VHH binders against Esterase OVCA2 (ovca2). Designs and how they scored, part 2

Target 1, 230 residues: Esterase OVCA2 (ovca2), of Xenopus tropicalis (Western clawed frog) (Silurana tropicalis) (a4ii73)
Amino acid sequence: MAATETPGAAQKRVLRVLALHGYRQNERSFWERTGALRKRLRGRADLITFSAPLLVPDPDAEPGAGDPDSLQDESRGWWFSNPEQNSFDAMEESKTCSGLEAPLDTVAKAFSELGPFDGILGFSQGAALVAIICALKQQGDPRFHFDFAILVAGFKSLSTDHAKHYQQPITVPSLHVIGETDRVISAAMSQELVSHFENPVILMHSGGHYVPACAPQKKVYWEFLDKFLT
Below, E stands for the ipSAE of ESMFold2; O stands for the ipSAE of OpenDDE; V2 stands for 0.75 times the mean of E and O plus 0.25 times the DockQ between their complexes.

## First folded at step 1 (VHH)

Design e4 (framework vhh_8emy_2; at its last look DockQ between E and O 0.02; V2 from the best seeds 0.00; counts 0 for: pae E 14.3 > 2, unsure alone 62.0 < 65, placed apart)
Fold by ESMFold2, look of step 12:
Structure e4 (fold): chain B 230 residues (1-230), chain A 123 residues (1-123)
Amino acid sequence: as target 1 above (230 residues)
Amino acid sequence: QVQLQESGGGLVQPGSSLRLSCAASGFTFDDYAMHWVRQAPGKGPEWVSSISWNSGSINYATSVKGRFSISRDNPSKTLYLQMNSLRPEDSAVYYCATGEYYDLLSDTPFDYRGQGTQVTVSS
């Protein structure tokens, strides 16, 4: 049923955006790394971070040196492109990757336990998963209810198991944030993902692999988000 | 210290071509995307074109697509804009800019651009 609006002004509200971190990050580190963006979005949107389900081995870690009482989660990932080595590389083509059941279940639990959410945001590997979630939502998956997506340094997964999610144009309103000097996810990789979205908004920045939030960019974020405040 | 110096502007007739240059120094040019922005009298700045560090990604404003061509020469630290089929509405001061300083100035809307070069297309 279409929403009805009484003529006049609606009270401004703050959007809630579920935020999916990149490979080797976690809830706490992504909260810290998005501090500048969260400051720029104060009063418009709150980012809600959470941790991906897979532990990523640290090749430099001392066995048993971890602090089990620490509030900080260890490095996490959404899936492995090489499940035999428990590793991920965005440029690795693979038929054998870890499945999407665990990461999708984790995101679905975040929707049920921490929601509702107006939008979803992803960085790097998290953005690749956001694109897949957009496709699933569009196809009627009842776990995922949101109005827009923000994809920072996004890319198309090269796993053949994931290829089915890119077969139809994705119509979820989207903002794609692309770093011109990103040496982890090249601008070309991000633009390939953009080609699967209908009517995308694109924010180019000259920086590398991070979530940009300097003053000129806040207008693009604000204008995009303001479309969903009513 | 970032320095950007635009050149190559002038007064030309409609349909003419001009090639703008931007000499860059004081930063690692090879690692940064570069942009052209123009500002006509009485109007706000308008983004024209962007090019990635290795020229692998290039974008144009709809108003100039098919007529303008951006390029860069990393060894000489120089950015270019080839402007063909110029129209009176292309008249503006053209600035080159780097986006890296946009990302580093989180609470202050400063950017690095030069003094600009004037392009005037008179019918």
Scores: ipSAE 0.000, ipTM 0.139, lowest interface PAE 14.3, mean pLDDT 80
Fold by OpenDDE, look of step 12:
Structure e4 (fold): chain B 230 residues (1-230), chain A 123 residues (1-123)
Amino acid sequence: as target 1 above (230 residues)
Amino acid sequence: QVQLQESGGGLVQPGSSLRLSCAASGFTFDDYAMHWVRQAPGKGPEWVSSISWNSGSINYATSVKGRFSISRDNPSKTLYLQMNSLRPEDSAVYYCATGEYYDLLSDTPFDYRGQGTQVTVSS
C-alpha cells in the first residue's frame, strides 16, 4: 500500500517589495516606521528597506529617524531640491536639482543585489522617486523589473529635470496611499501624482504623514497585493 | 474598542521626577508605535516622545531630550514615560496615543488617545 504522499501544501508565495524611505530617514528608521505594515503583510509580502545615497547634514531628522547621536543612524535623502544647501523641500521649485543618476543607481543596485522584487514601495520623497522609476520602467529601462508600485504620501517632483517623466501616463499597476490631513504632503499633491497613473487604486486615510496600517487599510493592501499572487 | 488610559500625573516640585503609565486595550498593542503628547493651557498639542512597536526606534522632542525616557511592555500592553528633572514648562496634560510614526511638522491628530493625566510642576 504505497503511502500517497499528501502533496505538500504549496508554500504560499510571499511577494518581495523594495521599500524606499522618505527624506531624512534611512534603512533602519524606515524599517521601524513600517513595522505595523510589515506585520499586516506577514505571509503575503515582505518589505526590504535600504538607505538613500545622500547624507542630509541637518541634525534635525524627521520623526522616526535614527538617534542623531548614533553614527549608524544618519539622515539620508534621494535628491536635493537645493543642492547648494544640501536640502530638500517637496514644495520647492528647483531648476538646479541634483540629477537622478545617484538615486537611480542606488535603487538599481538594490534591485540587482537584493532582488528579484515583485513590487516597489515608496514613502514621501521615496514615493516621488518610485513614480519616476515607474515611468522609466515602462520606457524600457532594464534596471527596473517589478509588477506593481505602492506610493505612500506621493507627490509630483517640482524639479524641472524630473518633468519629462510625467509626460506620458504611467501604466504600472499602482496603489496610492493618501493622508487626508497630511500637512507635509497634502492630499492634493498626492492626487496630482495619481492623475499621472492609469487605473490607480487609491487608499485614503484620515491621518497625516505616515504609513498607515490599521484594519481598514490592511484590507485594501491585501486586495491590491492579492492580484499579484495569482 | 481602542482604549488608552493614562495615569501617574500629579503636582510636584521643580527638579522632581514622575513616571507616567498608559494602559492599552482593544487593539494589538505590539503592532503599533506608541506616543506621548502633551497640551498646556492655551497652547496646542506638543509631541513629546515616540517608541516603535519593538522599541527599536525611540525619539524625543528637543525640549525633553535627556530628561524623559519612554518605554513599553508589550506583554502587559503598557506604555511608560519616566520624567526626570521636571520644570514648570513641563506642566501639561499628558496623553498617550497610538498610530504610526508621523511627521512632527504635521498638526494631524493621532488616531487614538486617552483622556490624559495632569502634570503640574510648581514650587
Scores: ipSAE 0.008, ipTM 0.300, lowest interface PAE 9.1, mean pLDDT 88
Fold by ESMFold2-Fast, scan of step 1:
Structure e4 (fold): chain B 230 residues (1-230), chain A 123 residues (1-123)
Amino acid sequence: as target 1 above (230 residues)
Amino acid sequence: QVQLQESGGGLVQPGSSLRLSCAASGFTFDDYAMHWVRQAPGKGPEWVSSISWNSGSINYATSVKGRFSISRDNPSKTLYLQMNSLRPEDSAVYYCATGEYYDLLSDTPFDYRGQGTQVTVSS
């Protein structure tokens, strides 16, 4: 349980958390969908969100529709499991995928330009990328400096190229948020990812594929985050 | 512009069957998971079934498992729900949708949630 709902003298600052959206989402839609979570974390953590680099195709998209409003409503992704069709499916094993260079460079740029960050949060495909980033940080990648990770509806990438990132236990302190009735990323898929983290904190909720922020979940988030408030 | 049009609902007796269809346009249907969601009067929305872009992954709510079958025809951009052994508790407006399950329950306007088709199971 959290020690207090009001920050004490020992709380030096509000935590800054870089947040990675799920497949087909973007900065705007994900920020709106995390509104409840942001309210629950008020005074403890601020979420900073940005759009993934890959555009998910829309066959009705107008050529040259690159104005700011149009871009804010585009469906984005971190990688494609089927690069010939520019599509992604978390449940299918892939031997070929779009490379991680572009999404990792995009996240690294966010760390450089918007950081420093205390933690990183991901949802769905974004959570799968967060796990890979945790593995890279542990391997000494100088682009990624943070103290904790929160993985909501996360999964282990089934791309053969990504298997190397799960070879060693990931020691980054982690909170895994899993929906018992999630029909997009099953609880079993998320538990498979959890098995690759050392001493994970697990928050199970009865709901489906979303970022939960009801009163019971709030207490678990607070307890986890309070460990990093100095 | 994303467009989803449901059809096939109606008034039927308990134990009857219905087949719902959803015609999709305005997006790359072949790349999206598709869902059926229902909402009965006075109740919140209930997820019914989901199918992945290539039909490789199919899931059902416990309440309909064994009675309902979801399928899709990518060439015609159509989603289907075959409903067998219908019960009074299946009475609801049925919606097809694309995207993540969370988006289907959002209070924001849905471009990818259809107009719905009414199913009423009554004696």
Scores: ipSAE 0.000, ipTM 0.165, lowest interface PAE 11.1, mean pLDDT 80
ESMFold2 (binder alone), look of step 12: mean pLDDT 77; pTM 0.782

Design e5 (framework vhh_8emy_2; at its last look DockQ between E and O 0.20; V2 from the best seeds 0.00; counts 0 for: pae O 12.5 > 2, placed apart)
Fold by OpenDDE, look of step 12:
Order: sequence, then C-alpha cells, then structure tokens
Structure e5 (fold): chain B 230 residues (1-230), chain A 122 residues (1-122)
Amino acid sequence: as target 1 above (230 residues)
Amino acid sequence: QVQLQESGGGLVQPGSSLRLSCAASGFTFSSYDMHWVRQAPGKGPEWVSSISTGGGSTNYATSVKGRFSISRDNPSKTLYLQMNSLRPEDSAVYYCARGSTYVYISGTEDYRGQGTQVTVSS
C-alpha cells in the first residue's frame, strides 16, 4: 500500500519586506507600531525592521516628528535636514544634508545580511528614503534588489542633494498610504511624491500619522501584494 | 449615501480635448481628497490624478502630466478633469473616487462612480 504522499500543501510563499522606520523611531518601536499591519499581513508578508544609523539627540527638538512609542534614548534617524542641530524637519529646505551615503549603506547592509527581500516599506522619513532607493534601484544600483515598494506617509525630500533622485519617473511598483488628516506629513506632501511614480497604487485613510491596518486597508494591501506572490 | 456620478466622456479624435465632471453627494465633499482613475480594456486600473480638499495641491500620473488638469468646486460638490492632447492610449473608463479608502477601481460603490467612457480614435 504505497502511502500516497499527500501533495505537500504548497507552502504559500510569504513575501519578505524590509521596513524602514520614521524619524525618532528605531527597530523596536517601529516593530511595535506596525503590529497591526503585521497581523493583517500574516501569511502573505513578513516585515523586517532595523534601526537607522543616526542617533537623534533631542526627541523634543522637532515638533510632530515624535513617535510616542519611541524610546527617547534610542531615537534614530536616517538623515538630518539640519546637520548643525542634528535635527530633521520634512518641511525644512536644506542645502546641506548629512550625506545619503550612511543611510543608504545601512539599508544596503540590511539587504545583504537580512535579505533577500521581495519588497521595501517605509514610514515617514523612512518612506522618503524608500523613494530615493527606488530611484537608485531603477538606475542600476546593485545594492538594492526588490520588486515593490510601500510608502506610508511618504514625501519628497526638500534637500537639494536629493533632488536628482526625482528627475526621472520612478517605475518601481508602489503602494502609497496617505493619511487625510496627517499633520506631520500632509496628504499634499505625500501626493507630491506620488506624482513621481509610474502607475502608483494609492491608499487613502481618514487618519493621521500612523500605519493604518483596518479591514478596508487590509484589502488594498492584499490586492497589492498578491501581484507579487504569483 | 455616498454618490459619485461621472459624465463628459465620449468618442473624440487624437489631439482633441475633453472635460469630465463628477457630481458628488451624500458626504462632505470639501473634507475629502478626490481622485480620477481609469481602466482600459484588458488592463488593470490606473491612477490618473488627485486633488487636495482645498484644491491647493494637485498631482498627476506621469502618463498624463502636462496634458490633464484636475480641479474641484467645493460649493457645487463637483470634480473636474480637463483632458487635452488626447491620445489613443487614454481610451478607458474614467472614474472619480473619494480619497477615504482606496484610490483604485474597486467594486465598492461608496467610493467611486459608475464611470464615463472615453474613446480616442481616428
């Protein structure tokens, strides 16, 4: 009696997504902040979080950038719009940014050490960085290999050094999540970023500056991610 | 009940112009960002344009940038899409969508209209 090997339930491929936190957050705080989303994505996508390279010295320095869940002593950032003050403001036009090389190297290391990844996710400052990474990827930067991007509360960096990354349309498949009442990163700011992407999917929610994961949002996440599971 | 009704579509020649309208009712129109999306036969839905609640910010897909213009009149609760220099590839059903949930062609009637057909052909 040949044991009919039950065709092994085709282990549903779970997408791996590198997740970049916002300003004044870190690996742990962002992991917690994305708990609801992770729960919704269970079985479809796993989020991997890691900390940005820069320590933020004064969590109170930038109004609205603070995550209440961030540990003050471990607040991290990707770059400073004001290198002299070691601070970041998404609305601050800066001629001199602390170089993108450090944050890019950090992300590249994450890809190398924690990868491979199917996608990349960013929140707030992390989302802005993700957009730049998308541009670099499509230009042939060998450090970054992924198929899609999710940008939550994204915005176009106002750094003059970053402007070159927005010169060409970004062709990376993208999902943009935008809060209608976001007071930190306005819907308008996020939409500005959207305009630089080809064929973007846009998820609007009525909330503020957070990663939404309610039932309506779940559907959009699933529909977007399912394109990459086949 | 949220209602969106698109109009203004039709058959036009390449290079021509068309203006779409979307009449909104059943919600506070001025409190929501509004969007245009389109779907061509055999293709997936495509985002076209967005406008902020106050109209101060507008955005466009790369494919339509410089040719299309989105606007809104909050008192009349109407969304517009001015389409200039139309191309055959612009042929699609165009939908207006409220920004509260999903700016994609979804089966949810509460957030999009029935659409208006735009056909660009010589």
Scores: ipSAE 0.000, ipTM 0.244, lowest interface PAE 12.5, mean pLDDT 87
Fold by ESMFold2-Fast, scan of step 1:
Structure e5 (fold): chain B 230 residues (1-230), chain A 122 residues (1-122)
Amino acid sequence: as target 1 above (230 residues)
Amino acid sequence: QVQLQESGGGLVQPGSSLRLSCAASGFTFSSYDMHWVRQAPGKGPEWVSSISTGGGSTNYATSVKGRFSISRDNPSKTLYLQMNSLRPEDSAVYYCARGSTYVYISGTEDYRGQGTQVTVSS
């Protein structure tokens, strides 16, 4: 079948970026937390986000508490490092995990139903998944078509099931956004992930675990994205 | 209602050991990362140690690494801190804290207990 119509021979004006939230977030909370970034990217890139497939138990729920009052308030995750407890810890080495079939199928469905996309962005656990998706794309996985990746507070998965995705350098053009004072995903953990990418662009900021979008940072985002607008 | 109750503090001599306990109630203990934080008179709070939900991951402040050991027993809803080779500089009120993340972020803990006093003096 013919590909969807592309913009004409003129330069693209707006990029479409699929955005993957972090652990215990969802479509709504991530959209709210990326408001500043979306404002800074207006006219260059649009973010499209959706909720991860796995329900993360509400940590404050009492035994016997019912389902969340609203589906929009559900905490979501991409995978569990401890599937027996339905929990995830970026610092925990795990022999087994909940697998990648559900998160990869969910992202593939987003590409088919909400796409096409020019790039992919991930935050925290979502950024770790973006790195794996980049490796799969490089290995010829036909589900994932995009030109660049942005990885915010990313880390290398310590699941033994995921080790195979880091065996070859990832050639997808990438921007890595790292917080110097990030107490959730240390700068060292993010730098370890960066080491698996070829020719990465790095944006260091003085802040912690969030998606930064102050005026000085927008210039780095703009310069990175402008390479894909031509 | 969320409650964290520390115990096991006391007055000891340098080189001694103490084991602190924190009894948790009012929430699903096994779903939270837990932390030990201490505060000496006239000083701000200092993070001491963290443990992941399942107990598989632990982290320690450089000042206590190799001397302190954090552990948890999810069935009994109890957090522990084994303190060995105690020094006068370890004297502080020790607080059990519930965190939303494995790595402790100072001043952002969801809940903190009432504390237990540890005094190390000759």
Scores: ipSAE 0.000, ipTM 0.137, lowest interface PAE 17.0, mean pLDDT 81
Fold by ESMFold2, look of step 12:
Structure e5 (fold): chain B 230 residues (1-230), chain A 122 residues (1-122)
Amino acid sequence: as target 1 above (230 residues)
Amino acid sequence: QVQLQESGGGLVQPGSSLRLSCAASGFTFSSYDMHWVRQAPGKGPEWVSSISTGGGSTNYATSVKGRFSISRDNPSKTLYLQMNSLRPEDSAVYYCARGSTYVYISGTEDYRGQGTQVTVSS
């Protein structure tokens, strides 16, 4: 059935959602790229962005280019699928990816220092990490406390070290946002991740690799979030 | 009551073609993007193809691109999937799904039909 606005729900409280950016993004660029969504969610949810711990080399950078004093402007990532080259490819099956200790510690610090959070949102590589965090939370990890997840262009990590996190169905309430023309994370990759969640809400859009916020899409976000607001 | 009825499946040889149909009723068909999803035994659902409300935008999973063609006829409320050059790995139950905003793939109300079996074997 079509999504409907829930009448009679109080709009007094604004949900706080920790937002994990994609590979080669950072706190500032993700804030900017989510501008349309943040406007659509005004009064319902606030997104709180922060930067991933790993610096990602820019293969096209000119020597001496860039702003050496602006750590917030540099491209960041959550882990590398090839730690010897400090690179990541979502389709790379690997046994040698970087561990999750640093990214999980970074997220845990965000919960303790910036929280509390009602939910968590991830984009691309950030969404892949969100799925792992949902599994950890479900298994009793005390660092992560939230009620729902939003996974935009998510995928299942192909690192053998991460496979243990997909062994049980994930029951955290989830909204999965999938781009039908996404050339970076195919819809099939995102739907594979969806298969590990119980009772997911799925938003399919005709666009590519980005966080959508057009008119019928905003009603899906609203209806999902309103379940946690009343 | 939303109803989706898939048909056109069967047992075929590798390299054959099949045309799947999906008859829709109980909702305004022209207001929804439509999708084909397939599920092989022991595997999770796999998105196959999508088409916009007017039919102007189509997209395909990389495993089927160039071999499958999605189309729709809004007056007759029918969605189609032309499948050419079929391979054994295309064997699955194929479902059509409604999705102008979302599709529940793993819920009991997935807004998809009962499916049609496609079996490709030598």
Scores: ipSAE 0.000, ipTM 0.182, lowest interface PAE 12.3, mean pLDDT 81
ESMFold2 (binder alone), look of step 12: mean pLDDT 81; pTM 0.830

Design e6 (from e5 with R98K G99E S100T T101Y Y102T V103I Y104K I105V T108S E109Y Y111V; framework vhh_8emy_2; at its last look DockQ between E and O 0.01; V2 from the best seeds 0.00; counts 0 for: pae O 11.5 > 2, placed apart)
Fold by ESMFold2-Fast, scan of step 1:
Structure e6 (fold): chain B 230 residues (1-230), chain A 122 residues (1-122)
Amino acid sequence: as target 1 above (230 residues)
Amino acid sequence: QVQLQESGGGLVQPGSSLRLSCAASGFTFSSYDMHWVRQAPGKGPEWVSSISTGGGSTNYATSVKGRFSISRDNPSKTLYLQMNSLRPEDSAVYYCAKETYTIKVSGSYDVRGQGTQVTVSS
């Protein structure tokens, strides 16, 4: 009998997760900082990361930096709470910001070019942006298709322009990872963001401002992600 | 398939000007930041300039700042590099490159065209 191959019959066994770095980070530094998490998730989820569109000024930088090496090592951000100084502070209430058009367009391009994605992950300012993206998805924004969100050291944006994104409960399945001793984004700030999500899963760890991936955290990530594996 | 076709290079004298063009196809041009990268014989690639999706933000390498100007025409899917006050050290093959949003070692751009040769010499 003539044998035939069945190309393309492979089942989807690994989740693809778009990952958004924190303020003053970039694709390279965030990839390095998530190494432990990526090892723990091997064979279950792949992280795809990229640099935010805004260049964060380095006060120690020499005038004229901008060659290929420095461009890849430049500090990046998603938005500025003080656009006059090109700075960001999660505790700063602001009536103006650098806007979300550029960061949202950048994330939308990643979904279009690199997708489909099963989920989205953010750290710090990236997690605050993930929450806004979840709200936009909930409100019918066709740019963003994903099944879950992981928000590490997330916070509720204090920009007046962003208040509209928190007016409706966010029903996207979510995992919130919070450091009890985080001195940058306090547990209380992350808990305030959690209050805007329906049925959130919460992972509290004893550490500070980082993406945790020790054995106890691995179990929580696995249990959360297993709900979305084929 | 992403395709980029550069043109406008040539042999010119020091102090001359050239305008390079890059015709893009196979992707939504208006949705991506674009870059110009050059490579001189025996040297690695050097990033020259970048432009945002709408053309509102531009960046330049220190070696070309004030002499080169990047621009784009989204309706025609064309990227430009206006090069003024050319110097012998600007001699290289110039490549148009599309922004990428991946963990790839190629960094912020991963697709290049065939290139266009610029030679600045007497």
Scores: ipSAE 0.000, ipTM 0.112, lowest interface PAE 16.5, mean pLDDT 81
Fold by ESMFold2, look of step 12:
Structure e6 (fold): chain B 230 residues (1-230), chain A 122 residues (1-122)
Amino acid sequence: as target 1 above (230 residues)
Amino acid sequence: QVQLQESGGGLVQPGSSLRLSCAASGFTFSSYDMHWVRQAPGKGPEWVSSISTGGGSTNYATSVKGRFSISRDNPSKTLYLQMNSLRPEDSAVYYCAKETYTIKVSGSYDVRGQGTQVTVSS
């Protein structure tokens, strides 16, 4: 590898952001689904997508997707709220869940093999994990080093095994992106997660369950990210 | 040092079958997902197929699904691509590739071999 910068020009660096996908996605589908955001962030931040460790069982052989290119993709998840059925539901209160050893090890491998990263981003279940990672980082976990988090359609895990991670305010600088019509992770669920962060930045959008990248949203992303370019 | 040696290509007629092989050395073969990638004249690389470390999960590009079959034999450190119902559009140099990382990262694989030429023409 060689540096690509030109001598004598104003030097700019691009933030590196590790990106955690949602339940039933994978590294390819999330890279594709974040295409509009990645285009809007060109020159400011690069997203690095990777797959969660758990295969999510397909109750049918292959449910149809609207995109032919996604028909081959494996569905992945970070943890299960019902470990007997290998399934997850964000609204399920559970006394047991799959543990966090495998997903945290996978994220730690991403930091060690692909890092360093300036920030971390999560969508849906991935955002819920990002919040837990923020708590671990501020408690001194040496596996996770980054300066900010972006939580899209985030929520507080309802698994009792995860409750300890919400006991103290999370001080990692954060941008929370919340859909007003999100029917998978309601705005109320996302707002509850926000209440566990100090000084959060909130981006509300009129849409549902997706990663927004329309022109008004890019300004909020840019202003947040610019704080970390110095 | 990672070494990948492709073989089994050739000149065939449309509708023919070929089996490509890839001999791997210089890394723990069973620890990495493996890929087939092809490059036609004047085009960029095209991902063709992948297979998980144990062989239990396979993926294919839409252009080859139902015609190509990827497999691996971990004891012999060998990756295979069975190519059936070949079309002129399948003509390319075929490369095997190792997943770069122990985790699955979009678009991140290593092409190290010289490849094997597959030419499908009437």
Scores: ipSAE 0.146, ipTM 0.607, lowest interface PAE 4.1, mean pLDDT 85
Fold by OpenDDE, look of step 12:
Structure e6 (fold): chain B 230 residues (1-230), chain A 122 residues (1-122)
Amino acid sequence: as target 1 above (230 residues)
Amino acid sequence: QVQLQESGGGLVQPGSSLRLSCAASGFTFSSYDMHWVRQAPGKGPEWVSSISTGGGSTNYATSVKGRFSISRDNPSKTLYLQMNSLRPEDSAVYYCAKETYTIKVSGSYDVRGQGTQVTVSS
């Protein structure tokens, strides 16, 4: 009597999503901040976080007190709107941005080393970078392979160097998460970014500047992600 | 039925502190972002503070930043607002609100409580 091997329950494919943090965050802090979302996405999508390349100076740090052991908790950024001060403000118009190449190379490396990825997620400054990456991907940049983007508290970069990336509509499937009471990245700023995407899904929540993951929002995440599980 | 019950308000002097509480029932409290909203006489509702489901993210209106602190206890289904350095302009009815959302539309608050009155006066 040949034991009919019960066909192994087809392990439901879990999507892999590279997640880009906001300004003054890092791999660890953003991992923590996305805990609720990760929990909600369990079984559907895994978020992979990594640190941006630029160290953001602590305004309160005394010059020279850099404890080499504190590197893991250092604030990171993708670019500076004020390179002279090594600072970033989403509202600051900058003619001289630190080159987009460094953050792009960092993300490309993440794709290469940690990939493959099904999607990309960004928060705040990370979301702004994700939008640029979407544009580059659409233009045929071989460094970036993914099927969808999630942009939380996204905005259009005011850097003159970045302006070229918004000239054409972005066709990458996208979910935009916007906080109505966000005072860091206003809803208007995020909506402006949305206008550059074709057929965007827009999730508005009543909260501020964070990654929302309440039960109703979960439904929207699931509906969006399920399109890519088939 | 979703229920939110605010408490802890009162009449206090400028510079004093109050702690507001909100007891939640009728929904999975830990699954929702929570908010404090206030309304002063003759004014519209004003958002005060928000906290994520796990408490890992908090946000504050500019007017209260550095003075107010939002927290939550998911096991007891309670939301808190610690209010320090109170000012006369903080005088309002304070409401606890559950997160609501819309697709392609502005979000809103699900306010179910009667609110608690905070009056700051010399």
Scores: ipSAE 0.000, ipTM 0.237, lowest interface PAE 11.5, mean pLDDT 88
ESMFold2 (binder alone), look of step 12: mean pLDDT 81; pTM 0.818

Design e7 (from e5 with G99D S100T T101R V103I Y104E I105V S106G G107S T108Y E109S; framework vhh_8emy_2)
Fold by ESMFold2-Fast, scan of step 1:
Structure e7 (fold): chain B 230 residues (1-230), chain A 122 residues (1-122)
Amino acid sequence: as target 1 above (230 residues)
Amino acid sequence: QVQLQESGGGLVQPGSSLRLSCAASGFTFSSYDMHWVRQAPGKGPEWVSSISTGGGSTNYATSVKGRFSISRDNPSKTLYLQMNSLRPEDSAVYYCARDTRYIEVGSYSDYRGQGTQVTVSS
C-alpha cells in the first residue's frame, strides 16, 4: 500500500479513503499522480491505494528484458471488455466481465485487511468499479462498508454483467469530478454515470484526464468531506 | 521497432473528401488507443481525433467535429481517418500516434509516424 501523509490518525479524526486507480495504472503511479490531491486533503482525509489484480499486457515487452523485481512498473486493470485480447474499452459492450471475481475480491480484501474505511475514491476504470461497489453496498453486500464515494473521470460500465447495478438509483453520497477536455472519458460519459446517482455533487474542471486539485477544486472537496467528519 | 506508416494524403479542392490510413507494425495494435495529430507549417501539433482499443469510443477536436470520422480495423492493424468537407485550414501533415500509458507522466503520445501531407487549395 502507498504511504499516507498522516500516519497513525484515528478514523474518526481523519477520514480513511480507499482509492482505486485507473486502467494501465498501478499503486505507485496512482500515488504519484494524486500527490496534489493528497496535499489538499491533509488533515481531512488519508488516501490508501493498492494495485488492481489484472496485468495489462505490454505487447512490446521482450521476455527476460528489464528488472524482474520491477513490479512497481506493471500496468494493472480491474477488468477487460475484450477477454480474448486482454484489452479494455470504456465504450465496448461485452457479453461477460473478464476478471469480475478478481477485482471485487481484491477490493473486499483491502476492506478486510486495510480498513475500516469511511469512503472510497476511484479514477477512470477505478471510478466505474466504485459505482458498482456502491450499488453492491446498497444491495446489502457485507464486504463493503463505507459512507461516501468520490468518482473522478467515471463512466458507466457497458459489461452486461454490470447492467443490473444501474437499474436502481444509487443513494450513496457521491462527488463526481469531471474534466471538460477529457479525451479518454468524455464529460458526456461521466454525466451519464452521474445520472444513476441520487443527489450527486458535481465538480467540473477545464482540464483533461487526471485528478484535479487546484485551489477552486480544493473548496469543493473540503465541503463534501466535512459532512462526514462529524 | 514500433512503426506507423501513414498514407492517403494529397492535394484536393475545398469541399472534397480524403481517407487517410495508418498501417501499424512492431506492437500489438489492438492493445493501444490511437490518435490522429496534424501539424501545419510554423505551428505546433494539433490533436485531431482519438479512438479507443475496441473502437467503441471516439473523440474529435471541435474544429473537425461532424466532418471527420476515425475508425480502426484491429485484424489488419490499420487506423483510418475519413475527412469530409475539407477546408483550407485543414492543410497540414497528418500523423497517426500511439497513445501513452497512464503510467507515463507528461506524455500524451509516445510514438508518431512519418506523416502524410494534406493540402486543401483551389
Scores: ipSAE 0.012, ipTM 0.297, lowest interface PAE 8.8, mean pLDDT 82

